# VH-VL binders against Large ribosomal subunit protein uL10m (mRpL10), part 96

Target 1, 224 residues: Large ribosomal subunit protein uL10m (mRpL10), of Drosophila melanogaster (Fruit fly) (q9vpl3)
Amino acid sequence: RGKINIQRPKAPHYERARVVAVTQPKYPELPKAKSCFKTRAERTQQQQENPYNEIIAREVRNWLDHSRLVAFFHLSSITADDIFRVRVQLHKQNLHLKSYGSKIIEQAVKNTRYEAIVPLFHSNHCIVFSPDPEKTAALLRIVRRVPQMVLLGGIVEETMLSRNQLVAYAQMPGLHAVQAQLVQTLSQAPGHLIQQLQAHQNSFVQVLDVHAKNQMNEETPKST

## First folded at step 7 (VH-VL)

Design d110 (from d1 with heavy chain Y102F; framework fv_anetumab)
Fold by ESMFold2-Fast, scan of step 7:
Structure d110 (fold): chain C 224 residues (1-224), chain A 119 residues (1-119), chain B 111 residues (1-111)
Amino acid sequence: as target 1 above (224 residues)
Amino acid sequence: QVELVQSGAEVKKPGESLKISCKGSGYSFTEYWIGWVRQAPGKGLEWMGIIDPSDSYTRYSPSFQGQVTISADKSISTAYLQWSSLKASDTAMYYCARQWDFSFPLDYWGQGTLVTVSS
Amino acid sequence: DIALTQPASVSGSPGQSITISCTGTSSDVGGFNYVSWYQQHPGKAPKLMIYDVSKRPSGVSNRFSGSKSGNTASLTISGLQAEDEADYYCSSYDSSSTWVVFGGGTKLTVL
């Protein structure tokens, strides 16, 4: 009787809550407070706010801010020895392979211009950083032989590139004007590219790929 | 224009060796890998393996590891698929196709080489 | 053997639209936006029609379009024509095997 209405509890008035709070702690130092029970949600939240994670997140932000080439990969099951060999090959080319947990990546890029990359890290992943964008061709040559590493995309000169655009960038003849044109074209529509990454949609990237292919076809020697 | 041209049809007996070819033109041959795809009579497509012509790095699907050898000669822009000892079950159409790496599509295909192994 | 599931056959009339499905798992179709579709006419080599789920190579008619939802990719052919009669194969990279996998193929009949 009436109990059916009691299953929807209401928050107590502030006045009553204050009276209870003021009178409740008669014992200001409770040794048992050290053994206070925490919920699973509270443990998870506290784990995410770990000072260690913030230090690593700051390291990730530093890598992103000081690298002119950043490449994102899905990473399938691979032995420690195999990934170490890849890391050594990349290091010789001033390419730095890093693996961070998805929570650390999310924390690192939250409230930054890089936040759009978060969806790429919902599965196993790794990132390659370099201060030298001219190393893109060397990077792709090395990782092509590592089938456990699947190229997802990258950032060159702070411009987000799809997998196909990054490959096209690597194949350009080394004429800075051609590379600058690609970057400039992408920078004219950065919001749309970010939306494509976030939504896993490809229509905008398809238009850019067609444009790149048409440009390459126009540059081909007289054929047939 | 990008083109892959394969060698002509072959009719062989079980136990014989065979080497078929795939010649690329209209692009930088060493910039792309060559994949091989098998199609048994009336059946679907099976990926066999891939070669990087720049240094002859190869990788095979488990079904074809040890059954065939993929090789390439970059000086003549040609990739090869070979058998040391043919079996009747090797009867199939064999295609070569251009591929950037394991995760990219097979974008240009050869016309196919029909291999018939009679017992 | 066959990793991706396609219907064995589909049919349509000239001018209509048809859709061919390709179902995989989270390690292939569901895990990446790297699904390709190939068209094969009898006695001919396959031709790439769609790559990266929805992109068309130069020279492929805009009547061909691709999409993906979860673990299922779809090829749609609008304004169906007699020359569209062919076998269609979907394909994806598979992260668990680290190989290219194909669907079993779908025979499109234009009545």
Scores: ipSAE 0.626, ipTM 0.827, lowest interface PAE 1.9, mean pLDDT 80

Design d111 (from d1 with heavy chain L106F; framework fv_anetumab)
Fold by ESMFold2-Fast, scan of step 7:
Structure d111 (fold): chain C 224 residues (1-224), chain A 119 residues (1-119), chain B 111 residues (1-111)
Amino acid sequence: as target 1 above (224 residues)
Amino acid sequence: QVELVQSGAEVKKPGESLKISCKGSGYSFTEYWIGWVRQAPGKGLEWMGIIDPSDSYTRYSPSFQGQVTISADKSISTAYLQWSSLKASDTAMYYCARQWDYSFPFDYWGQGTLVTVSS
Amino acid sequence: DIALTQPASVSGSPGQSITISCTGTSSDVGGFNYVSWYQQHPGKAPKLMIYDVSKRPSGVSNRFSGSKSGNTASLTISGLQAEDEADYYCSSYDSSSTWVVFGGGTKLTVL
């Protein structure tokens, strides 16, 4: 209601001005995250729901299932021409650079063994897929030259590896058998990527467990 | 084991050229980048640039682009930092340090080379 | 330039714990878990003490620990000892510059 605008062109009598000042609605200058803004965001979310998201999610699952090497990267602001040049260099090595929205990634990996990777995709990201894990060294050599791409971790032979573990794997490309043994050794090391991601999740679980224990202690859990 | 050894202290006059060195040992020199970090007297650390010794690819911070040249000779596992014409403001301690890429820490450092430029 | 904000100095007594903060933005400390801490004794080269926010290289005392909350990373030194007296620098990858940035450094005094 435009009460302020309606009253703007005509000043009220002194007595009336006092009454209006006392009864005038309080309007904060910048309201803190008001419901109308949230409602608009929610409507935008709903209207952009696309049934093709499931089709793209299935494509992502297919890439994950049929690639023996998957590497996850943060992607800083980069020109279309620069990323195209990177994609061409990678393609020559049978490395396939793909970008998918975080919601599509979440939908693709939900209820799968890869669900732990979801936190990696809250920022701008890209993924490189390959059927050949021996290409890890070539991948990292190409990407090291692209300062906008930052390695977050990966999956080699269905084993999740941290950034440091993937780099160690790349330093010893060798024969496939040697690489398989290295992956097993690295996956058992402290600081494994999935363990690091699960640490934050486990902290939340630990809070819930402590709460449950505190509740039991308060209730005198052992009666009999 | 892994070690970076830098050349000795230098005392120079303004306008003179200088090339200091950083020799790596105990690891595959071409598998890691060498970065150069400057520390002016009583000041903090400032990144100057890096080199990939495998192909001599270099990248400089904007503050040092055109002021210095970074190079490397992989056959002798040595990186270099060079000035064509020194200024009094170049007086500082210069460190070389090993790094995998931009997101990794400098895990091993040289002992530093003190460069003093005065008349 | 100094990209990350650290206190100029901090002090403590032997046996106490101290914490040094390192504050950046969402493009560096807040955006990545790639914060490092370096210790520098007078006249000596820096030494890596912490990397990836909270990991210690082999040979670094477990008295040194790192953490991060939002845009601020922290280095905590427990059981403070005389030999801990040094300058401490934080560092992080920065997506805006696409390279490594340093904090201004903190002088730790043990008395």
Scores: ipSAE 0.647, ipTM 0.826, lowest interface PAE 1.6, mean pLDDT 80

Design d112 (from d2 with light chain N33D K55N; framework fv_anetumab)
Fold by ESMFold2-Fast, scan of step 7:
Structure d112 (fold): chain C 224 residues (1-224), chain A 119 residues (1-119), chain B 111 residues (1-111)
Amino acid sequence: as target 1 above (224 residues)
Amino acid sequence: QVELVQSGAEVKKPGESLKISCKGSGYSFTEYWIGWVRQAPGKGLEWMGIIDPSDSYTRYSPSFQGQVTISADKSISTAYLQWSSLKASDTAMYYCARQWDYSFPLDYWGQGTLVTVSS
Amino acid sequence: DIALTQPASVSGSPGQSITISCTGTSSDVGGSDYVSWYQQHPGKAPKLMIYDVSNRPSGVSNRFSGSKSGNTASLTISGLQAEDEADYYCSSYDSSSTWVVFGGGTKLTVL
């Protein structure tokens, strides 16, 4: 009964897309010269070739386009009860855990700014989406306690970040708070502000250095 | 300057209890976890377990589960490794090191505590 | 228990380059880009030299570099110096067991 007292996370995109896909074949997919009977193989092939994958890919694109925080994880063997508990904890923070097949992810991000993420999904994986980038710290606190989920990297405010950069981002105050702090120090002693700006520039250079090294080490495999 | 300082060497007999310490300084102690690593004389490194000092959440390698207890006192920025009953096979150098979580590197190391257990 | 395979020893002369291999499985070295290398001088604590396969911490010489191909990670030390003589350990997070694993260690001799 413990589940009765817990708000359930939203149904997976797979479940919703599957319902839509299942209802579509009530009538022949072809607009003309429809076949009355099809072999089992032909029916299976038509289901695989129909817009099922495109519907799920479109939902993945919607999540990517409407989320200001996207985090990518490798997922090791984990029980249904354990992943459910993680999903509930994440949902309370407006963080949405989703799993998609590699082919669907490739189809979703092909010819988009997100195409570089494809190599991350050659093994078992999951993705966490949120409209709120300030939830990055909360996300990392929750997943630190889930050893089966290994952080690979993410996208914050449309910028791709390595796992180390994502951790660094989580340790920073929100952009609004950082801007407010800079304004406050600007109105105070100039010497104090100079030291803070130099420290900030050094941190920015270090982040760029790490990013450049990660970009050089993580080349996207050429497919087609 | 990040620094981890461990307690001094110990010489014990089998069956005795022991608690060694690791004090962190130069960073926010509760923001990072503390891992423990064992090195038997002339042997390699073995990861024992890890603790989150903010709430004392712990996780152990199966080889050390039930053999040792890891704890922390965040008010004094100190982590501990404890045995209820030492064995001769516990003779080793024990290191503490800072680690963000399970999958991250051990980036700053204590100097080590040598534990010698002999009958 | 030794989870990752390293050669027991390697040797080189000053100015040469050497490479130390670290071979695991698809669940550790092959499964992630989270390989670290540690240097240990006799009687001292280990020091992090490389993290996430190829990244150097602040203060580590650019003579140290890391790479990975499949299930094998490599540490390369160029321009060998006497102070490089030490034991070197590779490490990775094993996603199957969900804990940190170390290699057996490699003794580097500089003559």
Scores: ipSAE 0.558, ipTM 0.791, lowest interface PAE 1.9, mean pLDDT 78

Design d116 (from d114 with light chain D92N S94Y; framework fv_romosozumab)
Fold by ESMFold2-Fast, scan of step 7:
Structure d116 (fold): chain C 224 residues (1-224), chain A 119 residues (1-119), chain B 107 residues (1-107)
Amino acid sequence: as target 1 above (224 residues)
Amino acid sequence: EVQLVQSGAEVKKPGASVKVSCKASGYSFTEYWMHWVRQAPGQGLEWMGIIDPSDSYTRYNQKFKGRVTMTTDTSTSTAYMELRSLRSDDTAVYYCARQWDYSFPLDYWGQGTTVTVSS
Amino acid sequence: DIQMTQSPSSLSASVGDRVTITCRASQSISNYLNWYQQKPGKAPKLLIYDASKLESGVPSRFSGSGSGTDFTLTISSLQPEDFATYYCQQYNSYPWTFGGGTKVEIK
């Protein structure tokens, strides 16, 4: 079957978002007005009020509202071809890989129950959405071929789960009732989960930073 | 008990094709990916590619420039690796090795198939 | 492609010795590295995965350490069955690449 069913997958109703998802174009960077002499605060405020950001933020809110499965990933350097192939494989399983800037995520989740997730998007990230929580096993199976994507955690049936809890959910029998029971058993307060996800992400970054510093010290010893 | 049993040694002329098989038993064939790795005489290991038996997804090492094809037959739990347009530097022992869906190490390997390419 | 360099290419050791093998990646691979043991005429066998995790059934005298670009395999007290060639392998990026191997010889 050479066709990906995306016409009725609970996607945002904005037509441009559907076209963008199908063709996998990269989102444009926020505009920089080099001809304007504005303060840093004014430039930051202008970027936040960009109409394009508002449209994409609404798109993100629609994905969060209409998805019963949301998975958060840290994303290391990966080629355009490799991420494109991952997106195609995910689409076949009604899994939608999206990448949004931190400001857009913050704007999207402001005044929602998801506001607590903002801190984990400080570094490179991507999100996978699906209306079908039974696809969690398929999601993890596909992502296991992509070491550059590190699972941080997710949301299943409106319940926030850590990485370990989400993996456990994926390993349960494919019966909806059994998986729903597991979600109830594993659920935690959002604050505690966010701290765990952020700690995992920060630990990974710290390992990379230590390694980079050791490389610099070894390659450019400065003594005498 | 997990076993990966490969087909017997092959002797081919330059320009020919070889198809090596790897018969899996003792586990759920579609819950593990299958890799192919070769080793030239006295040399190290060289990764050729991967196949997912559950959906036939493949990824090949570009070094083989479209000469390799990996397939599976889930009814017989067998993986195949076909290498075309053989050259003398394709003389090697070819291994299949499995990878669990949720981890990346190659935990079980076939015994190897010796392919000799000579005139 | 990520180049994996192992050192030394070979070493001679006696039973009971502490053996250290190093593996260096041409770019950062986090902890996405496995170690394999290969005896003459046999297929490789997994020893260590994710840089430091011991595969079940592998003796505790084997250990792995490192992250980023520098990795080490250590055999704390070499046994007669440990005379073999050892390979590191990265799975951070395709194509997967192996080190050139380190042959551990008697004496």
Scores: ipSAE 0.007, ipTM 0.464, lowest interface PAE 11.4, mean pLDDT 77

Design d13 (from k9 with light chain G31E; framework fv_anetumab)
Fold by ESMFold2-Fast, scan of step 7:
Parts: structure tokens; C-alpha cells; sequence
Structure d13 (fold): chain C 224 residues (1-224), chain A 119 residues (1-119), chain B 111 residues (1-111)
């Protein structure tokens, strides 16, 4: 957070200043002459690779690979003060709220087992990471009071879970074996697979449900 | 089994105060929130607001902010909806329902409390 | 406003199938797969019939199914029975207002 005064909301008068701004005198529009070749600078820029994006994509992959709890949220318009308060509460519980652009997410998860999450990030989003899956209950208690953050689903112990499955997981105290058994039980709702196969429009959350079931099924023996 | 039981019907005059109740059983009362929904005679459902019984955190829809007070007593697994001064326009059926948070369905409903305000 | 648009009434005969639509905006029905449907018989409390667009709670007949396309969710009731005659309400969370919104309700008549 770089904002000096967190109690001060963003001023709307910047927009009105733009609306009434005096514009530079315009000249008549001339047909743009197309050169036989693009300029040297334009050609160089078109072939430029952005190394910053790859660095951030690797950061995202590291978070995904080293976190035993990952939760995905849709994020509506929220003030800097409110999101800062949420980050502080989450950080106290070893929960790390991150926001990344959709292209960076896609680049990070391409050719990985996480590729199924890409559709979640076509709209405004944020992600919470933690090395501790037992913090799921604390995570959900904090985010419940942030109406701008809507839970979409998550990954617990490398298993994709729907929103309802994450809530059920959070309500389970006890040993890892008991929690894993609950995850298996929750992922075995048969009606959802049939609906997904017949879907005319793909559902992002339903994709997570199908992927979670597929991840569980991949553990069963199969012929070579 | 999850059950929400509401207090009985009330007949009041304008200007009177009223407090109606919603008692939860069959689940951990502080784990879920309680939402309140109003239905005027012959009309549809209107979401009024929600309470977290664990610390009495409340939030209201704009139409009901300042019109009612939602409260809860977790020691007796009961949520309340209260008016300081009733109006004839408050005549309606009032439902409480269990809701995990803002974005989740109202999954179990009380039977409703009919409030009639007439002079 | 009535936040979600439903037809005021629909009708069908026993054994037929009917569909009730629920149209919202990109901030509610279009944004999430979290549409719910409630059934209300006269003088009774609403009952949750469908949640998360298409999922049924325990005890709800498989004759009830839900779907969504864009900003419109649909409740389909197959094999209509006399006891299906009721008011049906759709509901969604609205990210713009940050509270729950309901449809205006649809009266189903089984003739």
C-alpha cells in the first residue's frame, strides 16, 4: 500500500476536471499514408519480449507450487482503505492476498496442472495463498465480511474445490485424513458432471468442480 | 436436522415498539449468519439484512437501514428483528433464514411471523 | 427496482414441462454461478429448490432443474404435478449493490 492517507477516499473531481478540460486545437483529419515498411522503431517494439511479465508469472507459479491453500475470489470495486484492512487481517493468519493480471495468470499456469483456473480470471479477481490449509476457516471468516470479495473456489492439498466444498472443508476440525475423506465425499456429487457435459455455455466454477473430480479419479488404477 | 422457529403473530398500533424472534436449532448457531426477508401482503420477497451471531456484526439493505434493528443472543441461539416505532406500511410477513454469507443461498427458513399494524 | 425479471405467470398441464426465466445483469446473474430458486405455497415459507444455478438440496425432486445462459437463469420443472402449483422466486447476489436481490416472482398454475 503506497497511499499516504488511508482514511481519504479517492477524489471523484479528477473525472470532472477531465470532462471540462480545454483541448488542443485539432487539425483536419488526413488519410493516413501507409508506408511500404513499418518504421524501425515499430518493428523493434513488435518483437520486444516483456521480461517483467515472465518474472511475475514465475512468482505466481512459485506461490501456486508452495501453497497448500489457494483461494480464488471475484473482486468488485473496493476502496484502498478497505482492501488494506483485509490484507492486514489476512497477513496475521499467514494468508497472502495477491492480485495479478489475467495475461500473467495465463502465462504462469500454461502447461501446468493449474491451467483449468484461467477462465476464473477473465473478470476482476484476487487470490489468497497460504502454506497452511488449516487456515481455511480463518480465511473464510475474514472474507465473509468483505462483500466485494466473492469466493469462487480454491485448491487445497493440490485438489480443486468448489466454493461449497471449501466451506465444508473449513467446518472440519481434526486430522488431515478426516479432511481428505471429506474432500472425497464432497467431490462425488454425480449430478454436476452430467450438467457440465451438456452445458451450452461453459461455467468457470463448474469447470473447477469437474477438474477436482478428475484429479481425484486420476489416483485410481488404470491400464497401461 | 436444521430448524428455525419464529415467534407468533403480532397485532400492533402505529407508534408501538415490537421485537420478534428467530431461534435456531440442529446446527452450530454461530457458524452461520441469519438473514431477514420481508414479504408485504400479496407481494414478493425483499431481503432486509443479515447478522453474524458470533459477534453481532450486522448489515442492512439501504431500504431498511435505520428502519429496523437486527440483533442476536448467541447464548440462546436466537436472532431478533426490532422496530422502535411501527408504521402501517410495516404490515408484512417476516421470515428469518440461515445464510452462510452475502453470496450464499438462504437454505433453511423459519415459518414466518405475521406483523399487522393497524389503527 | 425489481432487480431480477421473471414472467408474472406461467401455466402447464400435468405431465408437461415448463420453464421459468430469470433475467438480471452482468453484476448478478451474469457474473456468478450462484443463482437460487425458491418455491412458495400459499401461506407457507419459501423453500430452497435450486442453488448454484443447477444444484438440488436433499429432498428436492429431480423433476426440478436449473440452467443459465449469459444474464438469464432458467428453472425447468418436468412431469408437472398439481403440488407444483406455487410461486417461484429466483435470487442472486449483486456485486454492484453488495446485497441479495430477488426476482418479482412467477405464479405457476397447473391446469
Amino acid sequence: as target 1 above (224 residues)
Amino acid sequence: QVELVQSGAEVKKPGESLKISCKGSGYSFTEYWIGWVRQAPGKGLEWMGIIDPSDSYTRYSPSFQGQVTISADKSISTAYLQWSSLKASDTAMYYCARQWDYSFPLDYWGQGTLVTVSS
Amino acid sequence: DIALTQPASVSGSPGQSITISCTGTSSDVGEYNYVSWYQQHPGKAPKLMIYDVSKRPSGVSNRFSGSKSGNTASLTISGLQAEDEADYYCSSYDSSSTWVVFGGGTKLTVL
Scores: ipSAE 0.639, ipTM 0.841, lowest interface PAE 1.8, mean pLDDT 80

